# VHH binders against Mitotic checkpoint protein BUB3.3 (BUB3.3): the designs that were tried, part 24

Target 1, 314 residues: Mitotic checkpoint protein BUB3.3 (BUB3.3), of Arabidopsis thaliana (Mouse-ear cress) (f4i241)
Amino acid sequence: MSGDRLEFENPIEDAVSRLRFSPQSNNLLVASWDSYLRLYDVESSSLSLELNSQAALLDCCFENESTSFTSGSDGFIRRYDLNAGTVDTIGRHDDISTSIVYSYEKGEVISTGFDEKIKFWDTRQRESLVFSTDAGGAVGCVTVSGNNLVVCVDASMHIYDLRNLDEAFQSYASQVEVPIRCITSVPYSRGYAVGSVDGRVAVDFPNTSCSSEIKYSFRCHPKSRNGRLDGVCINAIEFSPCGSGTFVTGDNEGYVISWNAKSRRRLNELPRYSNSIASLAFDHTGELLAIASSHTYQDAKEKEEAPQVFIHRL
Short names: E, the ipSAE of ESMFold2; O, the ipSAE of OpenDDE; V2, 0.75 times the mean of E and O plus 0.25 times the DockQ between their complexes.

## First folded at step 9 (VHH; framework vhh_7nfr_2)

Design M57T (from K7F59F with S57T; at its last look DockQ between E and O 0.92; V2 from the best seeds 0.00; counts 0 for: pae E 2.2 > 2)
Fold by ESMFold2, look of step 9:
Structure M57T (fold): chain B 314 residues (1-314), chain A 121 residues (1-121)
Amino acid sequence: as target 1 above (314 residues)
Amino acid sequence: QVQLQESGGGLVQPGGSLRLSCAASGFTFSSFAMSWVRQAPGEGREWVSSISWSGGTTFYADSVKGRFTIARDNVKNTLYLLMDSLKSDDTAVYYCAKHKYGLPWSRFDYWGQGTQVTVSS
């Protein structure tokens, strides 16, 4: 295991679903099934707040340094005032809400869920829900980059132009051809990297005009059993923000591996973590990597040991 | 106290149909995912099917897919399993199970007493 383990006076009591660094600081959000959103100040090595939300939290995002949001098992979308230490409900999906992101280009919160909806929220208005559209299926994961929103439904990427939401989404079949578990945007590019439930990574460039952006895929930890390759779910994939093309993967066996997207080389493998890797996050400078070692219930053999969060310095 | 009470089991010929029910009380039924789990004599428990808290999303084991249908009525606080094209290896005690959260992949925290389903020639 690598990195400094964060200490929580009140231990995290169930799965960690998502880690997010602030885009401006080294404040770290930790979303957990134990219903708490936690804000940790990595520079001072201290927990800043814990806010109870009454449901298993599945995702979180920052709007800015004072405001964040969660999506959860009960479908509620909650807003957190990080200065006042308060939580409010701003709306709801009609089933589990799986993902939540903030679009800085639109100034809106975007949530998705098992009700097959993508919902757009603007908390500056009296009625927060400002737009809703069909995702084309139950949404498993999402990413937003500039004016592009990508939602994943099974093995498909559904690509929306946030400037033209009246138009139908572009459907793009992923190279992995099995359900996508995680997605991230390639920095300074129109590319996307996805991780699959069976251990594959694909880097795709659906709308590129650049001839050097050639799609590819590979298996992170192939193993042979009875003459066949087995894969392990890729739970997390993230690019370093520093522009080097470095990205990291985290899998259900506790491996964190770094890769270079241009050379297609495996760079480093961290010592194995004791539980699956549920989430990864780079800080805004690329100097820190937050790592959640936590059960994800993606494999019946997973251990129910206490979740832990580590900060690995690069 | 959380209570889950199954009914609707019985003896049926191969190819027959049954409808299982599970009456839920002692908790806010519409806030939680629910599942059916079965146990054949001398075997471990086998997950059969799960349903999200709203009823909008369903999951099935490969062994029952296309033959069984899970449903819920959040007004009557009742979970159902509609079983068609029954086979002898469907013989088991069927349990209604409550998930800890609204997530159908989270752990169970309460079980019913079970109802016997017997498929015999």
Scores: ipSAE 0.495, ipTM 0.783, lowest interface PAE 2.2, mean pLDDT 88
Fold by OpenDDE, look of step 9:
Structure M57T (fold): chain B 314 residues (1-314), chain A 121 residues (1-121)
Amino acid sequence: as target 1 above (314 residues)
Amino acid sequence: QVQLQESGGGLVQPGGSLRLSCAASGFTFSSFAMSWVRQAPGEGREWVSSISWSGGTTFYADSVKGRFTIARDNVKNTLYLLMDSLKSDDTAVYYCAKHKYGLPWSRFDYWGQGTQVTVSS
């Protein structure tokens, strides 16, 4: 197993759903189904905070070093004061809330759920709900970059301009004809990369060097079973923030692979982890990669072992 | 103590309909996803349908899709399975199952005793 395993006094008792590094420090958020949001200081190798949220946490994000948010299985959107060690609810979906992101451009929290809603929350106001719109289906994953919000519904993607939320300005089927499991924004571009349930990665971003679009898809681990190409679900995809074009994928077989988005080449493969890769996160420098080895309840081959979080130095 | 009690099973002719109920107690029903699972004689347990805590999201096995409807009443703490166009292959003991969370893809932590459904001419 590559990297340093994080040690928790209290083990994580269920699936890790999301890892997120803080924007300025080496603080790592760990959201899990065991209802706890954990803040881990990677520099000191210590757990700084552990807060019970009374629901399975499906996603988390930072606003800043002192404030984070989660989406829960009970539909609640929760705000965490990381200094005070307090949690409060700022809103709710009418079904499972699956995703949460922070828009630095708008200064708003954006959440989605199985209620087919995209909700915008202003954390600076008492009345937190600013806007709500229909996504047209159950939202699986989202990403925000600048003024662009990308919402994935099944195998389709909808792109919203945060300046005009009346409707998606672009809606199209992804390069993958199967449901999208994860999405990430390409740094310093309006691009995105998605991972599918059948093990494909699709990348689409403007090439600023030649005024061309880089658009392609590939299978991370093509396996042939009975003459058919079979793949394993890609659960996580993240770009290095350094702008190198490097991104990493994590799949249900426990593989973490790095790729060069421009050259379309495989760079490195880490030793296989014991369980599925549930989440990946780069620190703000791109030097550290956090890896969650955890069951995702998507594959029968997954082990019901306590999740493990690793820090890999690149 | 968590209790799940199924009812509504019985003998029905092919093409007939049944409504199963599961009365839940001992936990906050509205906070958890629920499922129906069936077991035919000599076969393993087969997942049939799941519903989110709110009832807004439902899932079905391909074998029952379009014929069965899962529903819930959070006020009455009751889970339902409406079964239409029943087939002989639907003959099984039907179990109500509680999910550990409000997520219909989370593991089951409690089961009912089951109710027998027999489809025969």
Scores: ipSAE 0.855, ipTM 0.927, lowest interface PAE 0.5, mean pLDDT 93
ESMFold2 (binder alone), look of step 9: mean pLDDT 88; pTM 0.891

Design M57Y (from K7F59F with S57Y Y110H; at its last look DockQ between E and O 0.93; V2 from the best seeds 0.00; counts 0 for: pae E 3.0 > 2, SAP .681 > .668)
Fold by ESMFold2, look of step 9:
Structure M57Y (fold): chain B 314 residues (1-314), chain A 121 residues (1-121)
Amino acid sequence: as target 1 above (314 residues)
Amino acid sequence: QVQLQESGGGLVQPGGSLRLSCAASGFTFSSFAMSWVRQAPGEGREWVSSISWSGGYTFYADSVKGRFTIARDNVKNTLYLLMDSLKSDDTAVYYCAKHKYGLPWSRFDHWGQGTQVTVSS
């Protein structure tokens, strides 16, 4: 298993759902089903904060160094004051809220859920909910980059222009053609990469005007699996922020593999982690990779034991 | 203490219908996903159907799609399974199961005692 294991004052008692590095520092958010949002300072190797939200947390995001948000099993959207150590509720979905991201372009929080809604929150307003629209189905994952919001519904990508939210979304079939489990934006471009429930990855630049676009898909196979073509769910996919085209995938059997999107080559495969890879996050420089080895409740082979978070230096 | 009590089982002819109920107490019912699981004699437990905490999303095993309907009443704290077009293969003890969270893919943490469904032919 690669990297230094993080220590927490109170052990993480259930699945880790999402890791997120701050865009400005090496503060790391850890969202867990045990209802705690944890803030860890990787540079000092110390836990800064634990805040209880009374629901299984499914996703988290930073607004800035002092404010973050979570989505969770009860549909509530919660805001965290990381300096004061307080949490409050700003609103809710009518069922599970699966994803939450922050749009720096709009200055708004965007959440999605099983109620098939995309909700936009601006906590600078007296009423935080500022817009709500239909996703066209239960949202599995989301990414935002610039003015593009992409929500994944089964095998489809529903693309919204944040400047024209009154317009209906544009729907594109993914190159993987099976349900999408994870999505990430390509740095410094309009592209994205997706991972599927059956172990496929696609890199796409939808509606690009150039003929040299990167657009392809492949089956993600660890080298240590003697050439089997079986697919294992890709739980996490993230690009390095450095613009090199490097991205990493994490699967439900504990493999973390790095790839280059332009050359289409495998770069490195980390030693297998003892549990499924539930989440991956690069720090803002691309020098650190946070890795959650944690059950995801997808496979009987997953180990239902304490999840672990590692920091791997690249 | 969490308690789940199934009822509504019985003997029925092939092609018939039954409605199972599961009365829930000892927890906030509307905060948790619920499932039906069945066990035929000499076999392991087989997942039948799940429902999200709000009731907005339902999931079915291939063997029962189109014939069974899961529903919940969060005011009465009751889970239901409407079984239509019953076949001999549906003969089993049917269990109400509570998920640990509002997430229908999370593990079960509590089970009912079960109700027998027998389809005679």
Scores: ipSAE 0.367, ipTM 0.707, lowest interface PAE 3.0, mean pLDDT 87
Fold by OpenDDE, look of step 9:
Structure M57Y (fold): chain B 314 residues (1-314), chain A 121 residues (1-121)
Amino acid sequence: as target 1 above (314 residues)
Amino acid sequence: QVQLQESGGGLVQPGGSLRLSCAASGFTFSSFAMSWVRQAPGEGREWVSSISWSGGYTFYADSVKGRFTIARDNVKNTLYLLMDSLKSDDTAVYYCAKHKYGLPWSRFDHWGQGTQVTVSS
């Protein structure tokens, strides 16, 4: 297995849902269904914090080096003081909260859920809910870049301007005709990449060099079963922050593959991991890639073993 | 101790309707997702429907979509399955299943004893 496996004094007892690197350090958040949010110092190879949240954690994000947020299965949005080691509830959805992101432009936490709501939270105020709007369906995944919020509902994408949240300024079907499992923003562009439940990746971003749009889709691991193209779910897609155009995909078969978005070429494939890739995260330099090998409860072939987190140096 | 008890099964003609109930006890019902799973004679278990802890989100197998409705009453600690337009291939033992979490895609950790549904002319 490529990379250094993280060692946890207390093993992760259920699925890893999300990995996130801090914006400035090599601190790594690990959110898990076992209800714990863990902060791991990759530089010192040590667990710095472990906090019980009393619910399965489905997503997490950093505000800064001292503050993080999670979305929970119980609908609660939680704030973590990473220095004090404390957890507070800042809000709630009326159903499962599936996604959480931090908008640096607005200085707000944005969460979504199966209540079909997009909620905006001001972390500086006691009454934290600033705005709530309907997504038009159960939200699967979200990403924020600059002033653009992209919300995925089934196979559709809705783009919001954070400066005007009255309605989505653009709604369209993705290049994939199946539900979107994951989405990421293309660095330094208004572009996006999505992964589908059937193993497709769709990329759409402006090409600043030729004033053209790069738009394409492909299958990561095309397999033919009975003469039909079959694929496995892409659970994670992340761009390197260095602006190289490199992005990585992780799927339910345990493959981590790097791609060049501009050339549309496969760059590298890591050795297959023992379980599904549940989450991927680059550090702020793009030199480190965190990989969560974990069951996702989506494929019967997944192993019921303790999740493993790896750090791969690129 | 977690207990799940199904009821409401029986014999019905094709095109008929049935309402299944599952009484839940021994856990905080409103905190967990619930599902219905069925098993026809000689066949494996087939997932039928799931509902989130709040009841706001539901999932259905393609085979029952548009015909079956899953619902829950968190005050009464009861799960329901409304079955309309029943077909012969709907004949099975129907089981109530508790999810480990409030997530309808999480693992099942408890099952009821099941209730027999027979669709026959």
Scores: ipSAE 0.710, ipTM 0.866, lowest interface PAE 0.8, mean pLDDT 93
ESMFold2 (binder alone), look of step 9: mean pLDDT 90; pTM 0.915

Design M7F (from K7F59F with L103F; at its last look DockQ between E and O 0.55; V2 from the best seeds 0.00; counts 0 for: SAP .679 > .668)
Fold by OpenDDE, look of step 9:
Structure M7F (fold): chain B 314 residues (1-314), chain A 121 residues (1-121)
Amino acid sequence: as target 1 above (314 residues)
Amino acid sequence: QVQLQESGGGLVQPGGSLRLSCAASGFTFSSFAMSWVRQAPGEGREWVSSISWSGGSTFYADSVKGRFTIARDNVKNTLYLLMDSLKSDDTAVYYCAKHKYGFPWSRFDYWGQGTQVTVSS
């Protein structure tokens, strides 16, 4: 297995839902369905914090080195003081909250859920809810870059301008005709990349060098079953923050593959992991890639083994 | 102590309907997702349906989609399964199950004793 496996004194007892590196250090957040948010110091190879939230954690994000947030299966949005080791609730959805991101432009936490709501939270105020709008369906995944918020509902994408949240300024079907499982923003551009449940990746971003748009889709592992192209779910897609155009995909078969977005070429494939890739995360330099090998409960072939987190040096 | 008690099973003709109930106690019912799972004779356990803590989200196996409806009453601490257009293949013991961490796809930590559903002409 490629990379250094993280050692946890207490094993993760359920699926890893999200890995996130801090914006300035090599601290890694690990959110899990076992209700724990863990902070791991990759430099010292030590767990620095473990906090129980009493609900499955479905997503997490950093505000800064001292503050993080999670979305929970019980609908609660939780704030974590990483220095004090404390947790408090800042708000709630009326159903499962599935995604959470932090907008540096607005200074707000943005969450979505199965209640079909997009909620905006100002953590500096007592009344934390600033704005709420309808997404038009159950939200699967979201990403934020600059002033653009992209919300995925089934196979459709809705793009919001954070400066004007009245309506999505763009709504369209993705390049894939099947539900979107994951989405990421292309660094230094207004672009995005999505992964679908059938193993396709769609990339769309402006090419600033040629004043052209790069738009294409492909299958990560094209397999032919019964004469039909079949694929496995892409659970994670992340761009390297260095601006090289490199992005990585993780799928339900345990494959982590790197790609060049501009040349559309496969760069490298890591040795297959024992379980599905549930989440991927680059550190702020792009030199480290965190990989979560974990069941996702989406495929019958997944193993009910304790999740493993690896750090791969690129 | 967590307790789950199923009821409402019985013998029904093909095309008939049944309503199953599961009475829950010993935990905060409104904070957890719940599911129905069935086991036919000689077969393994098959997931049937799940419902979120709020009841706002429901999930179904393809085999029962459009025929079965999962519901819950958080005031009464009761889970329901409305079964319409029943088929012989629906014959099984039906179990109520609690999710450990409140997410519909998380593992189960408690099960009821089950109620028998038999669909026969």
Scores: ipSAE 0.742, ipTM 0.885, lowest interface PAE 0.7, mean pLDDT 92
Fold by ESMFold2, look of step 9:
Structure M7F (fold): chain B 314 residues (1-314), chain A 121 residues (1-121)
Amino acid sequence: as target 1 above (314 residues)
Amino acid sequence: QVQLQESGGGLVQPGGSLRLSCAASGFTFSSFAMSWVRQAPGEGREWVSSISWSGGSTFYADSVKGRFTIARDNVKNTLYLLMDSLKSDDTAVYYCAKHKYGFPWSRFDYWGQGTQVTVSS
């Protein structure tokens, strides 16, 4: 296993669902099914706070150094004051809320869920919910970059322009043609990469003045599994923030692999982690990779080992 | 104490229908995802269907899609499985299972005793 394992005075008691680095510092959010949102200061190697939301957390995001949000199994969208150490509810989905992201371009929180809604929250308003629209199905994952919002429902992607939500909507089946498990945005682009339940990765970089269009898919296997036909779920995919085209994948068998999207090459494969890779996050400089080794699904052969979080220095 | 009690099993001819029920008590039923799991003679347990805490999202194994319908009544604290177009392969003990959380990819933490479904002529 690669990297320095984080230590928690009170152990994480159930799966880690999401890791997020601050866009400005090496503060790390850790969202867990045990209902706690944790803020860890990687530079001082210490836990800064631990806030109970009373529901399993499925996703989290930073607005800024002082404010973060979670989506939860109970559908509530919660806001956290990281300085005061308090939590408040700002609204709710009518079923599981699976994803939450912050749009810096719009200054809004965007949440999605199994009530088939995409909800937009502006905490600068007296009433935080400012827009809600239908996703056309239960939303599994989402990404936002600039004004480009991509919402995944099974194998379909729904693409929105945040400046003209009603006018920019389009839908199509993904290149992987099976349920999408994870999605991430390409830095400085309207492009994306997806990971599927069957071990495929698809990459789509639209043509720009600086780069030709890239569109392909491949089966994402560690070297030890080359030649196997059955794929393992890709639970996490993240681009380095540096714009180099480097991204990492984490699978349900504990493999973390880095790739270059433009050259289409495997760059590095980390030693296998003892449990599934539940989440990956780059720090804002691209120097650090946070890795959650944790149970992610009710899989018959998935390991029941306690969740662990590692910091790998690049 | 969490209790799950299945009922509605029995003997049916191929092509027939059954409705299974699972009465739940000892917990806030509407806060948790629920599933049906079956076990045929001499085999391991096989996931059949799951439903989210609100009942708004349902999931099915490929072997039962289009034939089975999962539903829940959060007022009566009851989980249902409507089985149509039954085949011999559907012969099994059917278990009601509670997920630990409101989402169906979390662990099962409680099981019922099961109800027998037998499809033969």
Scores: ipSAE 0.602, ipTM 0.835, lowest interface PAE 1.6, mean pLDDT 87
ESMFold2 (binder alone), look of step 9: mean pLDDT 90; pTM 0.911

Design M7M (from K7F59F with L103M; at its last look DockQ between E and O 0.68; V2 from the best seeds 0.71)
Fold by OpenDDE, look of step 9:
Formats: structure tokens, C-alpha cells, sequence
Structure M7M (fold): chain B 314 residues (1-314), chain A 121 residues (1-121)
């Protein structure tokens, strides 16, 4: 196993759902189905905060170094004061809340859920709900970059302009004809990359160097079973923030692979982890990669072992 | 203390219908996904159906899809299973189960005592 394993005094008792690095420090958020949000200081190798939210946490995000948010199985959107160690509820979906992101452009928290809603929350105001719209289906994953919000529903992608939320200005089927499991924005571009349940990655972003669009899809680990190409679910995809064009994928077989988005080449493969890769996160410098090895409740082959989080130095 | 109590089981002919109920207490029912699990004689436990906390999302095993309907009343703290077009293979003890962390796919932490469903001509 490559990297330093994080040590938790209290083991994580259920699936890790999301890893997120803080925007300026080496603080790492760990959201888990065991109802705890954990803040880990990677520099000091110590757990700085552990807060119980009484529901499975499906996603988390930073606003800043002192404030984070989660989406929960009980539908609640929660705000965390990381300094005070307090939790408050901002709002609720009418079903399970599955995704949460922070828009720096709008200064709003954006959440989605099984209620097929996209909700926008202004954390600066007493009335937290600013806007709600229908996604047209159960939202699988979301990403925000600049003024663009990308919402994935099954195998479709919907792009919203945060300046005009009346409707998605673009809706189209992804390059993958199967449900999208994960999505990430391409740094310094309006592009995105998605991972599918059948092990495909699709990348689409403007090439600023030649005024062309880079658009392609590939299978991360093509396997042939009975003459058919088979793949495993890509659970996580993240770009290095340094702008190198490097991105990493994590799958249900425990593989973390780095790729060059421009050359379309595989760069490195880390040693296989014991469980599925549930989440990946780069620190703000791109020098550290956090890796969650955890069951995801998607594959029967997954081990019901306590999740492990690793820090890999690149 | 968490309590789950099933009712509504019985003997029914093939093609018949039953409605199972599960009364829940000792926890915030409206915050947790719930499931039905059954165990046939000599067989292991089989997941039947799950429902999200709100009731807005439901999930079914392939074996019961289209025939069974899971529902809940959060005001009454009650979980339901409507079983239509019952088959002999549906004969089992049916258990109500609470998800530990509220997700429909998460582990169960509490079970009821079960109610017997027998489908026989």
C-alpha cells in the first residue's frame, strides 16, 4: 500500500463517502456513513476534530478554513464551525441529500438529492434557501467551476449557468452511455471529466493552446470477459490543481491511476489497495493525494473492513 | 430502546395479497431508512425492499419487483409492505429492519421479531 495511512483513535465504522482538502492548508475532511465528519491535520498527522451528525454523511465541502458543509442521509444540509466544533442545520431536502458543493463565485452552498432538487443556500443570510430547481431526475454527482454547475443524472449531463438558474443551458448525453458515478471540473477550463459505472472515463475540455476541444473517452482497465469488454466502476476522478493536466482515477478494484489529459496517456499506477477507492482528493498544491480505501456498497466483492485513508506524496 | 414490531402476516393462497406493518419506537423514525428482510425455511436472510427516510425513494429485490410495495407513515412511525400476487416462494418470516446510519444500503442495527407469511394452496 502506497502512502502513509492516517491513524484514527476511533476507527471509521462505515464507508468513507468523501475526502476534501482545505483550500489553503493541509487539513483534510473525511465524511463517512458512520455519521462523523472528521478534520485531519495532515502536517501534524493528527485528528483535530470529530463531529457526530447523527446521519450518514454522503458528501462534504469547504467554504473556507473554518467552515464546512455536509449532505446527509436524513436530507439535512449541515454547517460546521471547524474552530468551535459546532454543527447547525442550514436546510433540508425532501429525501436523501447526496451531493454538496460550494460556489465561490456566488458564495453559496449547492446541494442535490434524491428529491431531484438542486438547492442553493446563502450562508450569509438568515434565510438560507435562495433558490430551488428541479434536476429532472435523481442526481448522481455534481461539480461547480466558476459560473458553471454541472449536474449528472444517470447518463446525462446538465449544465447550469449560476447567473441564470431558470434552466440548464445545456443538456446532453455524456460520452458514456451508462450512468455517471463521478464528475470533476478541469482546472483553468470549462471542461469536465466523468467516470462511469462500467469503468470508462470521458474527458471534455477546451484546449486553449490550439483553440480546439479535447474530447475523448477510454476504459481505465479494459477486461475481456466472454468476448465482451468489461469494466469496473470509477468512483472518483480528480485533477491536480497545478494545471499540469494530470488527473487520477479510483475504481472498485482498488486501483489509483494517474493520467495525462492532454496526451491521453497513463502515467502511474499505485499499488492496488485492499478495498474500493471511494474518494480521492488533492491538496491545494497538488503534492499530496488523499486516498480512501473503502467499501462503497456497490460491489459484493468489497470487504466489510474499516475504511482506510492514505496520504500519498507525489 | 429501539423497538420494531411486525404484524399482518398469515396464510394466503397463491395470487393473494397481504399487508405487513412494522411499528417503530425508540428512535427518530423519520430520519432513518427502513427495510424488509425475509427468511425462508432452511435459507438465509434475503433483502426484500428498502425505503428512504422520506418515503420518496424505494428499492426492491428483483424477486419482488412489481409485486411488492414498501411504504411508510412517519407520523405513525409505521413501515408497511404491500404484497400482491403472492407466490409459494414468498413463504418466509418477514422482518422489519432499521438502517444504522439511515442509508438504504447501510448496515442494520435493529430487527423486529418477524411475522410469518405462508403462501399455500
Amino acid sequence: as target 1 above (314 residues)
Amino acid sequence: QVQLQESGGGLVQPGGSLRLSCAASGFTFSSFAMSWVRQAPGEGREWVSSISWSGGSTFYADSVKGRFTIARDNVKNTLYLLMDSLKSDDTAVYYCAKHKYGMPWSRFDYWGQGTQVTVSS
Scores: ipSAE 0.886, ipTM 0.948, lowest interface PAE 0.5, mean pLDDT 93
Fold by ESMFold2, look of step 9:
Order: C-alpha cells, then structure tokens, then sequence
Structure M7M (fold): chain B 314 residues (1-314), chain A 121 residues (1-121)
C-alpha cells in the first residue's frame, strides 16, 4: 500500500463511494455509504467537517469552497453548507441517484440515476429543479467538461450539449464493447477515457486543431497477472490535471496503475491495496493522489473490512 | 423491531400460478430495497429477485426471468412475487429479505420466516 493513511475521528463504517478534491484547494470530500459526507483538509491532516444524511451516499461534488452536493441511495439530492456545517435537501430522483457533478459553465448541479433521468439543479432559483431529460437508460457514470456532458448507459456514451439541451443527445458505442464502469474527461480537451466491468480501458482524444486523434482500447492488467485470463472491473479512472496525458486506473482487486495515454504504456504500478480501489482523485496541482481502498459490493467473496483513504504524493 | 411475514404459498400444479406476499413492519419500508430468496430441501439459499426502494428497478435470476414478477406497494408496506408457469424445480421455501439500503446490491439485514411453495402433479 502507498501513501499516508488519513485518520478519521469517527471511523468510516461502510463503503467509500467517491473521493473528490476541491478545484482550488486540497480540501477532500469523502462520500460514504455510512451516510456521512466528510471534508478533510489534507494540508493540516485534519477532518474539517462530518455531516450526516439519511442515506448511503453514492457520489459527491464541490460547487465551490463553501458548497457541495451529494447523490444517494434514496434519490435525494442534498446541498451542504461547508462553512455553517448544515445539510438541506434540494430535490429527488424517483429511484437511486448514482452520480452528481457540478457544471461551472452552467452554474448548475447535474444528477443522474436509475429513474433514467438527468436532472439539473440551480439553488439560486426558488425551485431548484430547472431541467430534466431522458438519459435513455439507467445511468452508470457521468462526466462534464465545458459544454459537454457525457452520460454512460451500459456500453454507450450519450453526449449532451449544455448550450442546447432541447436537442436529442448523440449516442456512441464505446470502444470497450461491454458495460462502462467509470469515465473521466481529459484536461484541456474534449477527450475522455472509460473503464469497463471486464478490465478494459478506452481512450478518445478527438482530432482538434493540430493535435492527432487518439482512439484505442486495451486490457488493463497489473504486472503480476498470475495466469488470469479474465479482466477485473476498472472502478476508477482519472487524468492528471497537468495535461501530460498521464492517467491512473483503480481496479476491484486493489491495483492502482498509471499510464501514458499517448504512448499507451504503463508508467508505474503502486503496491497492491488490501481492498478494491473504489475511487481515485488528483488534487488540482497533480502532486497528490487520493486513493480509497474500500469494498464495492461487486464481488460475493469481497471482504467488508473498514475502508481506508490514502494520500499518495507524486 | 423489524418483522417480515410471508404468505401465499401452497400446492400448485406444474404450469400454475401463485402470488406471494410479504407484510413488512417495524421500519420505513419505502426506504429499502427488498428481495425474494428461496431454499429447496437440502439445498443452499438461491436469490430469486430484487426490487429497488421505489419499485422502479427490478432484477431476476436467470432461472425465473419471464415467469416471475417482483412488485411492491409502499403504501401498504407489502412486497409481492407473482409466479407464473411454475415448474417442479420452483418447489422451495420462499423468504422475504430486507436490504440494508435502497440499493438491491447491498447486503441483507433481515429475513422472514418463509412460505412453502410446492409444485407437484
């Protein structure tokens, strides 16, 4: 295992679903199935805030240093005032809400769920729900970059233009050909990368300006592939914010591997973590990688040991 | 005090139909995913079907797809299993199970006492 383990006054009592760094500081959000949203100040190595909701939290996002949001098992979308230490409900999906992201371009929160809806929330309005559209199926994961929203349904990516939400989405089959488990946007690009349930990664950097198009897929294996023929679910994928094309993957067997998207080469493999990699997050500088080693309820023989969060310094 | 009480089992001919019910009390029923699990004599427990807290997402074992329908009534706090085209292999005790969360992939935390279903000619 690599990195400094974070300590929590009250231990995390169930799965960690999502880690997210602030885009402007080294504040780290930790969303957990134990119903707490935690805010950790990595610089001071201290827990700043621990706020209970009434459901397993499945995703979280920052709006800014003062405000964050979660999606949860009960479908509620909750807003957190990080200065006051308070929680409010702003609306609800009609089933499990799986993902939540913030669009700085729109100034809106975007949530998705098993009700097959994409919902847009603006807390500056008297009625927070400002738009809702059909995702075309149960949403597994989502990313937003500029005016592009990419929503994953099974092996397909549904692309929405945030400037023109009244138009139908564009649907593309992914290069991995099996259900997509995670997706991330490429920094400073319209590109993305996805990880699949069977251990494949697909990368798509569109041909923009003078840059060459990058579009390929590969099987993501640790160095110690000890005779295994089948892949292991890729639970997390994240690009370094530096624009170098470096990204990391985390799989359901505890491996964190860094790659170069341009050369298609493995760069580094961290020592195996004791539990699945449930989430990865780079800080805004790319100097820190937060790693959640946590059960994910994907494997019947999975050990439900206490989740751990590590900060790996690059 | 969580309680789950199954009913509606019985003897039925092959090709017949049954409707199982599970009355739930002692918790906020509409906050949790629910499942049916069965156990044939001398066998381990076999997952049959699951349903999300809202009832909008349903899941079935391959052995029962197209024949069984899971449903819930969050006003009456009742879980149902509608079983059609029954086969002798469906003979088992059927248990109602509560998930810890609203997602049907979370672990079970409470079980009912079961209701016997027997498919015989």
Amino acid sequence: as target 1 above (314 residues)
Amino acid sequence: QVQLQESGGGLVQPGGSLRLSCAASGFTFSSFAMSWVRQAPGEGREWVSSISWSGGSTFYADSVKGRFTIARDNVKNTLYLLMDSLKSDDTAVYYCAKHKYGMPWSRFDYWGQGTQVTVSS
Scores: ipSAE 0.543, ipTM 0.800, lowest interface PAE 1.9, mean pLDDT 88
ESMFold2 (binder alone), look of step 9: mean pLDDT 89; pTM 0.904

